# Designs tried in a protein design chat: VH-VL binders against Regulator of G protein signaling loco (loco). Part 29

Target 1, 177 residues: Regulator of G protein signaling loco (loco), of Drosophila melanogaster (Fruit fly) (q9vcx1r247to423)
Amino acid sequence: AALECRVIVGYLGTIEMPKQISHSSKLQTVRSCIRKLRQEKRQPTIVLMCITPDSLSLQSSSGGVLATYSSARLNFVSSSSESENRFFGLVTSAVHNTQIEEEYEPSAGSAAAAGHISISHSCHVFVIDTKLIEHAQHLQRAHEFRLQCTRDPISNLCLEFPNNSEYVVNLVRSMYT
Below, E stands for the ipSAE of ESMFold2; O stands for the ipSAE of OpenDDE; V2 stands for 0.75 times the mean of E and O plus 0.25 times the DockQ between their complexes.

## First folded at step 17 (VH-VL; framework fv_tezepelumab)

Design P4 (from N3 with heavy chain S56R T105E; at its last look DockQ between E and O 0.55; V2 from the best seeds 0.00; counts 0 for: pae E 9.1 > 2)
Fold by OpenDDE, look of step 17:
Structure P4 (fold): chain C 177 residues (1-177), chain A 123 residues (1-123), chain B 108 residues (1-108)
Amino acid sequence: as target 1 above (177 residues)
Amino acid sequence: QMQLVESGGGVVQPGRSLRLSCAASGFTFSDYYMHWVRQAPGKGLEWVAVIWYSGRNKHYADSVKGRFTITRDNSKNTLNLQMNSLRAEDTAVYYCARDSEYIFEDYGYMDVWGQGTMVTVSS
Amino acid sequence: SYVLTQPPSVSVAPGQTARITCGGNNIGSQSVHWYQQKPGQAPVLVVYDDYDRPSWIPERFSGSNSGNTATLTISRGEAGDEADYYCQVWDRSSGHVVFGGGTKLTVL
């Protein structure tokens, strides 16, 4: 049985990333996305993130699946900063087959409309709810999501309610690195 | 170490021109929006201008619009401010500052500042 | 034009909490940043995005923003905190960066 990790996080939103982002600028881009969504003063939506070696899924408290991403679609993940580790961004990729209808004049031969494959990237921003760290504080939320808490023997904290984004980032990073 | 160093300040007569420069080091200059901010003696901070990382988009305060031009040379890690038709009210310490914003059309906070260069406009 | 209003001065005793306000129309919907400036020095960022703090800034510095007022709070005030403090926003409507008038903090 593939090891499944479950964490409760707040979902802030998704931003479409520019098409040309260098690998070296990914971290800065994610930080910028986080900043942008924070500036919009969005209220986070509490979601269950389920992480397996093959996929990441987001679920609502009703048990509905909001989104599913295969590990192949996961491109990059990072926390906001060393000083602020509540927020993290997850970058996913999508492949689009754009049939460029080249309005070519009918004259010359059926040059096969070379479908240009374009790749788009989206940054999904999440936040750790620090109010839910203590077991007594997240009992109700755990019940809502039908979660049974797993106690970490070292920190004595529940794994489903992380105290920072680094834990989640490491989990997700292990899926594609 | 991230550093900004302003230069080109001095004393000029009204109606004259002056060019300020800011040398950047310790970070990828081309990735950041850059600002000029000025401060008249004994007064508060006043935003002057911003230039985007590509150098194509610029915004100015109303007080300097049409007289000042902000430019940058990413190959030389340099920010410039051409000041024309200078007035007495332009007398100030001029700071260059790095914007925290990276890819979006909004502006963030200024996290790196130079030490400033003094411009005095007097008859 | 969008205007930010700060008190010209605030005084606190050593060890007490200083609060510097920045007023603006619906400023709570914007991100507010704060700068400290000591005499003869360049401004230094102390709080950004309403409540975040650079790692090199002491935890005594905190920020809040709601409604029409942003507040910089300096707990356990020290003599070294004497400076001018400026709030700053980006005005989306004009595309301009806007600073408050500044507040002189005195620790007496």
Scores: ipSAE 0.341, ipTM 0.772, lowest interface PAE 1.8, mean pLDDT 90
Fold by ESMFold2, look of step 17:
Structure P4 (fold): chain C 177 residues (1-177), chain A 123 residues (1-123), chain B 108 residues (1-108)
Amino acid sequence: as target 1 above (177 residues)
Amino acid sequence: QMQLVESGGGVVQPGRSLRLSCAASGFTFSDYYMHWVRQAPGKGLEWVAVIWYSGRNKHYADSVKGRFTITRDNSKNTLNLQMNSLRAEDTAVYYCARDSEYIFEDYGYMDVWGQGTMVTVSS
Amino acid sequence: SYVLTQPPSVSVAPGQTARITCGGNNIGSQSVHWYQQKPGQAPVLVVYDDYDRPSWIPERFSGSNSGNTATLTISRGEAGDEADYYCQVWDRSSGHVVFGGGTKLTVL
């Protein structure tokens, strides 16, 4: 009944970026965030990414929901590069209503009624664990996350364990366009 | 279609000054750190200077510090290098290059390069 | 004061694998970038962030970085790979960009 896509990904971290960004700089922003977290050489945390038309959520193997982003918050998604397709970044936005009376004067014609409105962005970085492509190797993870593997009849690959970031990036784009 | 085009190279006497310019197109110039890199004939690459996307911070190689000034004009999409007190060892092809890192006030790799402009310092 | 050391030259037979090293103290904690330069041309990025490639660079080019050594590997060497190769890091303690001295690759 409900359209839901599920993928196992490794979460590397999140970088907060309150600076305004334009569409033309979003790709470079994601690539910068990915490079920064790769330099830290973190151990990924394995999570289940659930993608529906209304939201994207991250779940632990225990079933706990770690994060949920409504479709309105999903700003941008891209891989790290054309040749390295294991990593991708997801940019989410949030609207902040803050009041700064002593340090700010509103100008004529502003849309703000009584305070300061700002938009912040966060880049969440993920990696595809390619060692899980083989069905026998991912069975333990599927059981831990209570998944039934959905096999693509043409490629014979499990959709929940993709071999690169392109599948996930295209899923996110198709669900929220 | 991103492009960097250097200009202002030429032959100058030791002790004199020269100003190089680099025109950028096809990307949002003000979002990126910019570099000057030079290469003496038959020698390797030598980094010269970097300027941050806003123009607030600059760093120079020790060999040029105090003599060269990197600047940018984001309204004209131009990068400049003012070279004073030139020496024979400043003879090189000078490249401008875009840094891939721009949002974290940090350096990455140089993904876009100009064709270079030749500076010859000789009597 | 950070220094990157490259061998001045490397020679390989056609079809064989070339390995170009870039030595630096604790270079494994840095992101290493590699540039190819053919005579009369500007440098071209071939590997960045230790092992990533631009899409126009053949998969024969690869990189690694650990400990005190980063390595550019060019498998199935061709005459068209003859060039100078430079490694590069950003030394965050000084704010300086550092290039290695360059390695001339000859395929004979």
Scores: ipSAE 0.006, ipTM 0.575, lowest interface PAE 9.1, mean pLDDT 82
ESMFold2 (binder alone), look of step 17: mean pLDDT 92; pTM 0.949

Design P5 (from N3 with heavy chain W52S T105E Y109W; at its last look DockQ between E and O 0.13; V2 from the best seeds 0.00; counts 0 for: pae E 13.0 > 2, placed apart)
Fold by ESMFold2, look of step 17:
Structure P5 (fold): chain C 177 residues (1-177), chain A 123 residues (1-123), chain B 108 residues (1-108)
Amino acid sequence: as target 1 above (177 residues)
Amino acid sequence: QMQLVESGGGVVQPGRSLRLSCAASGFTFSDYYMHWVRQAPGKGLEWVAVISYSGSNKHYADSVKGRFTITRDNSKNTLNLQMNSLRAEDTAVYYCARDSEYIFEDYGWMDVWGQGTMVTVSS
Amino acid sequence: SYVLTQPPSVSVAPGQTARITCGGNNIGSQSVHWYQQKPGQAPVLVVYDDYDRPSWIPERFSGSNSGNTATLTISRGEAGDEADYYCQVWDRSSGHVVFGGGTKLTVL
């Protein structure tokens, strides 16, 4: 059986995290990123977040893959605060292999390659559109993303249209620890 | 219970200044944009000003711009309105209101209101 | 500079449906919010984002918004619904909040 969780979320934006100067905890960094993007008054882009043990991907309504993060690149996920349950941040890494040209000795030399590996971190900020909780309110959206809604027998809500950010945060945490 | 309580209203002469305060409780004040809305006796609602979470972004109605200053102190959960060069037309009940932070539409609706404080500008 | 136009008053017989309009150029592309205000009281949110209700507001209150008109509908009107009603939007061109002029609902 394939384990896959799918949720509709609003993408607000991505902030590149400083590699060298961050001394804050991951939680405080995520909260700062969320606060910054909230203050920018951005209009969210609705995306499908697909969460599997191997990766987390973001897809457009056309089915185009906007981003994919392997599980190895997922560093942290958290909500905004205890009282605000609509926003969450996802921290990912990217590995860059920057090769520099090395001049080898002409006659006898070790075959050595000096490569530079750099790792960048990004905080992606998302918001939950609570208007879509009711099944009648999200039917067109579900069709647009080619979703068959999965009813949670406990809450009677569709799993693909969560009612708060903590639900999604817990899904991601449980999948990737 | 979420509450907003205005204070600082009173009777003042034209050209004078007055400072209104709004005390917030029952929610995380620093997570919300805040508004002042006023209502002249027998008239409709008129938006006055809004201030962002940190206070870094502010907007004013044209009728008060340059005379009124909205501020907040997140450490004390208070919203303030400094009103200078008051005119008879500023006579109104002044409400503070919490923005719902529905950012899909930039600013949302006002879901929590105070009881209002009366400002009378009379010679 | 954006203007929201409401009728000054609307009257309905008890048990009948009241409709309060809020006119604005291309208001259908905005999210419209509605407030009820009884004499001597602060406004109370009754409809937000065109058609949603706070959990404490009866299902008799509903909203719609398309084209140049948003409408607050109050089914089975009763004396307790007598109040002033205001529509509100954010005017994106100015960044300002705009209220309609208000509509006095009378149930008689």
Scores: ipSAE 0.000, ipTM 0.485, lowest interface PAE 13.0, mean pLDDT 82
Fold by OpenDDE, look of step 17:
Structure P5 (fold): chain C 177 residues (1-177), chain A 123 residues (1-123), chain B 108 residues (1-108)
Amino acid sequence: as target 1 above (177 residues)
Amino acid sequence: QMQLVESGGGVVQPGRSLRLSCAASGFTFSDYYMHWVRQAPGKGLEWVAVISYSGSNKHYADSVKGRFTITRDNSKNTLNLQMNSLRAEDTAVYYCARDSEYIFEDYGWMDVWGQGTMVTVSS
Amino acid sequence: SYVLTQPPSVSVAPGQTARITCGGNNIGSQSVHWYQQKPGQAPVLVVYDDYDRPSWIPERFSGSNSGNTATLTISRGEAGDEADYYCQVWDRSSGHVVFGGGTKLTVL
C-alpha cells in the first residue's frame, strides 16, 4: 500500500453536526449534510487530499495546507448513496476542554472545576469531479497541483482523479478502522 | 435490485377505511425516508405523506391530514398508509417511493418507485 | 401554498429538442427534480438537483434552473420519450413536497 495517497476532490463545505449523534445515525446525518450543501448550490473548491496512515490533509493548488486531521480525529466517512456516489462526507471529531469558568464567587472549598470534556463533530463534504476522470481532461489540473498521475493497471484510470467517491471513502476508512 | 411493491388497494365506499402496504427490498429500508404519492385517474402526481427513518417524524399533505396515517416497520421493511374517512377525491393510484437522502425539513428526490396500487372510493 | 406551473403539453418532431418548463416563484433557489411517466407505468426519475442525472438515464436528458423557471431539456427526441413529465420541489415554507401539473410530451 502506497505510503501516501493523493486525490483531487471538490470541497463543498463543512457542517457542524449535532452534539449527540448516535453511531447508527451517522450515515443519515452525513447524507443530510451532503444534501444541505448541495441545496445551497455551492461551488466546489478543488483541493488535493493527501492520505497517509496517520493523517489526512487538504491542500490548495498553491501548495498551501488548508487543513490537517490526524487519523485519531477521523470518526466516520461515507458516500451519499449507492445511486449518488460522487459526494461523500468526512466526519471529524474535536475534543474541547470547556473549563466552565463558573464565576462562582470563591466562597466555599476549591471544588476542582471538573473540566467537562465535550466532543464536537464536523461533517466535511466533498465531491468527485467526473469531468476530470479522463487523463486528457485532468492534465491541466494535475499540473496545477504538481501531480504526476498514477495509472491503475486494472481500470486504466488515474488514481489521483477517481471516478467515484468509493475509492476515497475506502482509503480514508482504512485509516481508522 | 431495489424494489417497492404496493398492496392493499381496492374499492371502498365513502367514509370507510383502507390500509395500504409497501414492501421494500434490495436496499437498507431503515436508511431512507419514504413517501406516499397518489395519482387520480387522468390527473397529475400528488404528494400524500412522508415518514422519517425511524418513523418519528411524519408530514402530510393538507388534503389528507387528520385522515391518513403513515407508518413503517423497519424490521419488516414495510411502509403503510392507513386511510380513514375516505372520500371520492381520494380515488387514485397510490405509489410508495423512496426518498434519496433526506432528514427532517430537507427532502430530496424520489429515486425508487413502486408500481402503485389502485384505490377507488365510490358509492 | 407553493405552486409549480407546467405547460399541459409540448410537441416536438423526432430528432428535435424538447424543452419542458416548470415555473415557480424563485424556483432557481430550490432544487428541482424531474420525473418521466409513461402510460400505465410508475414515474421514473430522470433529473435531480436541477441538472444531475441518474447514470441509467441517457445524456439526452438535461436540466437547468434559474430565476423563476426550471427546464427539462430532451435532445434528439425519440418516440420512446413520449410521456408525462413532472417537476418536483420541496417547499421549505410548508415542508411539503410539491409536484407540477405535468407536461405531456408528444413526439410527432
Scores: ipSAE 0.308, ipTM 0.762, lowest interface PAE 1.9, mean pLDDT 90
ESMFold2 (binder alone), look of step 17: mean pLDDT 92; pTM 0.948

Design P6 (from N3 with heavy chain W52S, light chain H33Y; at its last look DockQ between E and O 0.71; V2 from the best seeds 0.00; counts 0 for: pae E 6.5 > 2)
Fold by ESMFold2, look of step 17:
Structure P6 (fold): chain C 177 residues (1-177), chain A 123 residues (1-123), chain B 108 residues (1-108)
Amino acid sequence: as target 1 above (177 residues)
Amino acid sequence: QMQLVESGGGVVQPGRSLRLSCAASGFTFSDYYMHWVRQAPGKGLEWVAVISYSGSNKHYADSVKGRFTITRDNSKNTLNLQMNSLRAEDTAVYYCARDSEYIFTDYGYMDVWGQGTMVTVSS
Amino acid sequence: SYVLTQPPSVSVAPGQTARITCGGNNIGSQSVYWYQQKPGQAPVLVVYDDYDRPSWIPERFSGSNSGNTATLTISRGEAGDEADYYCQVWDRSSGHVVFGGGTKLTVL
């Protein structure tokens, strides 16, 4: 892989998207998912998000890979609204081939299990909370994740610790559209 | 333009019934929880009832439980409040309000309000 | 039902900071919403999720919520801020919506 972008984010949770909402704007649906998980007042789980052309992965500070989403599964990404720049949602899609056991008709004999294809969507919600990733803790987090910061030669800022969700949203969009 | 318009208010005697209606326009009505909120003259806001977007789940303030019934007709984009056994303390402006949460949750705030309809219960 | 307690009134001089409190047992574990209501008008949202504000609300409106108290703060108070202010929670366990009693803000 030619490109790998790394960001430290807080993971808040995942919501399986109800099928009824598939008729609405994806943006409004993601915003609702963000609001729901934000309202639960969870403590975020700090993870390293690794973004490559082939996949997006989440890694723990212990080095374990918590999740990997191939680029084909990355459907949509958005922040909450213009008034909120710390939260974003990432929508993944999955194709399921699920066998459904059918009640067979006794007069017609037993039916074999039939394969069905369904598509589901999950919204994964993250936070860039400057209170959580403040500068002093920034250095500790870098060492915990065994990473060295990528210095922007113009701004002299560490790209792995962004200060808003729109940077990460744009990074994901540019990689996967 | 999103709009909620209440109707059916008036002056009634204690013990009588009254039915309020709310016509919604400018948004997909069936995707939202809906509320009734009331405000007695010179007093604060008091939540009355909520109904889920399918109508299968309803909650009422204790002050109206058993006397008021919230319903909706998603095919007509209308919300209703049947008020039975009215008391003087039910005198208020009644607002129809949309919950801000889009079909994913029962959490939110009320982001679209009507202008209200006045109900006066007096002898 | 869950109870929210607000002071009946708060008064500030123009240009000064107003603080409107909303008391509730363990309110810090719930999301708090704040509404402004001017005479003859329906309420409008000014703060949601404890401390966020809609983009059309001036930056001088802010909120906080911890422990047993949520607070709406209005910096550099103006005559146009005179209104009734209500806090609100949604009690997930009962499905009930609870408003505070309201606080009349006077700028004089």
Scores: ipSAE 0.036, ipTM 0.610, lowest interface PAE 6.5, mean pLDDT 82
Fold by OpenDDE, look of step 17:
Structure P6 (fold): chain C 177 residues (1-177), chain A 123 residues (1-123), chain B 108 residues (1-108)
Amino acid sequence: as target 1 above (177 residues)
Amino acid sequence: QMQLVESGGGVVQPGRSLRLSCAASGFTFSDYYMHWVRQAPGKGLEWVAVISYSGSNKHYADSVKGRFTITRDNSKNTLNLQMNSLRAEDTAVYYCARDSEYIFTDYGYMDVWGQGTMVTVSS
Amino acid sequence: SYVLTQPPSVSVAPGQTARITCGGNNIGSQSVYWYQQKPGQAPVLVVYDDYDRPSWIPERFSGSNSGNTATLTISRGEAGDEADYYCQVWDRSSGHVVFGGGTKLTVL
């Protein structure tokens, strides 16, 4: 397995997820997030997604790191639907220490403000740019991101420019699940 | 196997009330917004009302606002439409429909429809 | 109130492409949904989010949306495609669902 996978994708945005999401509803939630961002008619930002066994990072064409998520923060990944495989959502988790400032009236006992740990989830939505599938079409983009294309001998497609979101989803799953 | 079945339609006089019901099966009813949509004979579709997951949020078409009340009982997988002060122009087939939206307050598309129930308001 | 405008009828010959338009002010900024309704039946979703299609809907059905016009395109029209077609949006300002007036498609 390659130590690092690189794919060019469009970033649509991030949506904060409800606090309690059952495992059984994760897929539907991601689909809902994707739909929401699509409904907003957001324009995707082209980014390089770098996937390693330990982390997933998003980079701009300038080489700047936009975001980095450790594997431990990756919670769920899925494509949009069976019929639409260009979009996919990545769910990440974050731990927040909420110091509940309980306005305790100063009665004497130093009850240690039990910091409630809350976990939040965010869905990051991406889209495959189908206009970049062909090698001739993505040469400029590859150059902008300083990528050398790796051609798959079976599909004759470049691995860095996937033709569907399932490829990316499987990459993420294979590395972190 | 997702299904919506409307009931309660009939013939009523103007000014009277009627209660429609929609029984849902084959999906987790409480996870979806629900709509009523009506269609007068030989006319187009007209949206009537929407209700949120818990029933805490409701919206109505202007034509029925103040007269119709949309409710739901998630424990019974039932959507209801209380129609008061009925008018001749309320004559239509009434459809219940599931909204595709699952988590957010924004509306989606209506992907599951009932067969409809006919309401006739006539003197 | 937000209004969607559809032609009352569209006619095409078998095998030809039908185009049904839905006009609305800046409709391109909204998600458009399309429903097919055959006589005596409930509406069926055929296109959602402007151009997506349920898996059980034939690929002959497609959608587009830009500017002030959304379009449902039915390629290789068949007799079975004869139906009323409705466009639909969500009016964010009112929170209301808005349907177009419907278009009767006839395949001659």
Scores: ipSAE 0.575, ipTM 0.830, lowest interface PAE 1.1, mean pLDDT 91
ESMFold2 (binder alone), look of step 17: mean pLDDT 91; pTM 0.938

Design P7 (from N2 with light chain S92R D95G; at its last look DockQ between E and O 0.82; V2 from the best seeds 0.00; counts 0 for: pae E 5.6 > 2)
Fold by OpenDDE, look of step 17:
Structure P7 (fold): chain C 177 residues (1-177), chain A 123 residues (1-123), chain B 108 residues (1-108)
Amino acid sequence: as target 1 above (177 residues)
Amino acid sequence: QMQLVESGGGVVQPGRSLRLSCAASGFTFSDYYMHWVRQAPGKGLEWVAVISYDGSNKHYADSVKGRFTITRDNSKNTLNLQMNSLRAEDTAVYYCARDSEYIFTDYGYMDVWGQGTMVTVSS
Amino acid sequence: SYVLTQPPSVSVAPGQTARITCGGNNIGSQSVHWYQQKPGQAPVLVVYDDYDRPSWIPERFSGSNSGNTATLTISRGEAGDEADYYCQVWDRSSGHVVFGGGTKLTVL
């Protein structure tokens, strides 16, 4: 049974990427997206992130699925900075078939409208809630999401309520690396 | 080893022109907004101008608008500042600085600075 | 034009905490950055995005921003911290970058 990892995180928002992201610029891009959303002083929405080898899903406390991404759509994930590790960004890709309706004048033969495939990227920004790190502090939240806490014997922390984004980033990276 | 090196400073008379240059190395120059910031002797920092990563967008301080032109050559990793109609008040050390912003039109912080080049406007 | 106001000078004893304020109308809604400048040197970024710090900057440097005041805090002040400090924002209304007037920090 593919081990499902579950983590509670705050969702800040999603930004559509204005540029094609080069591999060398992915980190900077994510940092920029995080900065942008932070500057807007958005309040995070608490969500359950479910991570499997094949997919990442976001769920609400009501159990509703907010979003699902296949591992193939996951492009990049990173924490905000070396000094700030509460925030992280997840970049996902989408393929769009743009049918260029070329207003062809009727005269020449049915040249098959070569559908240009365009790839878009979106950055989803999340934040770790440091107020929920302690077991006593997140009991109510765990109950709301119908979670049973798994205690790490080394750190004595619950895996579902991480203390930094690196843990989550590593989980997500394992999906596509 | 990110580095910015300013050049072109000197002593000029009022009304004359001067062109400053900033050579960038150690990072992908074309990915970043760039700034000019100046500092008059014994005074604080004054923002002068900014240019977008592709040069399509430029903004200037009111004090230099219409007289200064910021440009860049991404193929040469160079930032330039053409200064026309120079005034005594333009006397300052001029710094080039890299903006942290990468993909959006909003400006970030300046994380890389040159050592500056001195411009003196005197009769 | 948007204006940032800093005290012209702040003095602290060695080992004490220095606080440099940057005042601006609703500055708490903006991202504030801080630069250190020592005599004869270029400015160095010490705090960005209100409270973040470059990895090469000591943890003694911290920032906060709320309401109409941003604050750079330097704990356990050292002689080496003597410098001019500038706050900076991007004014969205004008599209201009704005610096504060600078604060000279003296460690007595």
Scores: ipSAE 0.383, ipTM 0.782, lowest interface PAE 1.4, mean pLDDT 91
Fold by ESMFold2, look of step 17:
Structure P7 (fold): chain C 177 residues (1-177), chain A 123 residues (1-123), chain B 108 residues (1-108)
Amino acid sequence: as target 1 above (177 residues)
Amino acid sequence: QMQLVESGGGVVQPGRSLRLSCAASGFTFSDYYMHWVRQAPGKGLEWVAVISYDGSNKHYADSVKGRFTITRDNSKNTLNLQMNSLRAEDTAVYYCARDSEYIFTDYGYMDVWGQGTMVTVSS
Amino acid sequence: SYVLTQPPSVSVAPGQTARITCGGNNIGSQSVHWYQQKPGQAPVLVVYDDYDRPSWIPERFSGSNSGNTATLTISRGEAGDEADYYCQVWDRSSGHVVFGGGTKLTVL
């Protein structure tokens, strides 16, 4: 298509959050999810995040697709805080139609026929590996992911190896929201 | 402006009861876990109790378990501490504090504190 | 019960770096928070989640946490930093919040 952006990030995990979430609580939700996974002190999985107009996908160094998040389901993206710029979260949404089969009601357009609509959310948490910022430090990683680095002429840093979470957050926002 | 204001402190005799209140303003009170933390004169901070945002989960320090009850009224934006069977060692400034944690059962850090209310237990 | 151990006092000359330790068994697996308390005042959060700072706290305040020791570092110490400092964790096994005993920082 017209645009594909690729960045190397660490994937920490996903937290399933089926409760309704308003915009006023989305930032706090992302921060809580980041804190939860940080407190577990997990080893992140280094992945290639591929961002296209249709989807955001995570790929292993072997090229296998580990996860795909439809652009239509990308609800919110944010970093953790102003003083901590290594972590960010993506919130995806899904719409569920709940039906009761033994209480089947054949009338069209009714709440029972359409079921009870619910929205669930998942928060996917990522971290920036600051040890990979310098070109010399990420050469083997770039080779493993079959990447050619794209130099930013202003910063002289490779776009595929971001130095902070805000860069990736803004990239996702510019593509989808 | 986020604010917590404690009240209900005073001088009481051992074995008596006292009820502390904490009025919250400037934030959505019902979204946050809340704590009581105390500090005896010249001593360090001692955690007393915590209550979840909906009141469904409570924990107490061993020194107060069975004697103190933490409650909240989200319709009034108030946190309460019922203190029964008071002892001399309960003498302290009692602080109300907001936990940073919103959704999970994990306790975070205390990012908003009240001014404290003094409780003195003496004969 | 989980115990956090702090030195009772630390002294530093003005302009020098102060380090306040918080010892605990496997504290590196915990999230450590730090509070400053000046005489007659309520505690104030200065570092949370091992190394994060509220936006109003100067970058001179930093934290680290590894193994059995968490450390609050205050670079370029000044008279306004004189206070008691407490570390704090959450002990998930008991559901209890634990504070260290406190460290009095003196700038002389």
Scores: ipSAE 0.091, ipTM 0.651, lowest interface PAE 5.6, mean pLDDT 84
ESMFold2 (binder alone), look of step 17: mean pLDDT 92; pTM 0.948

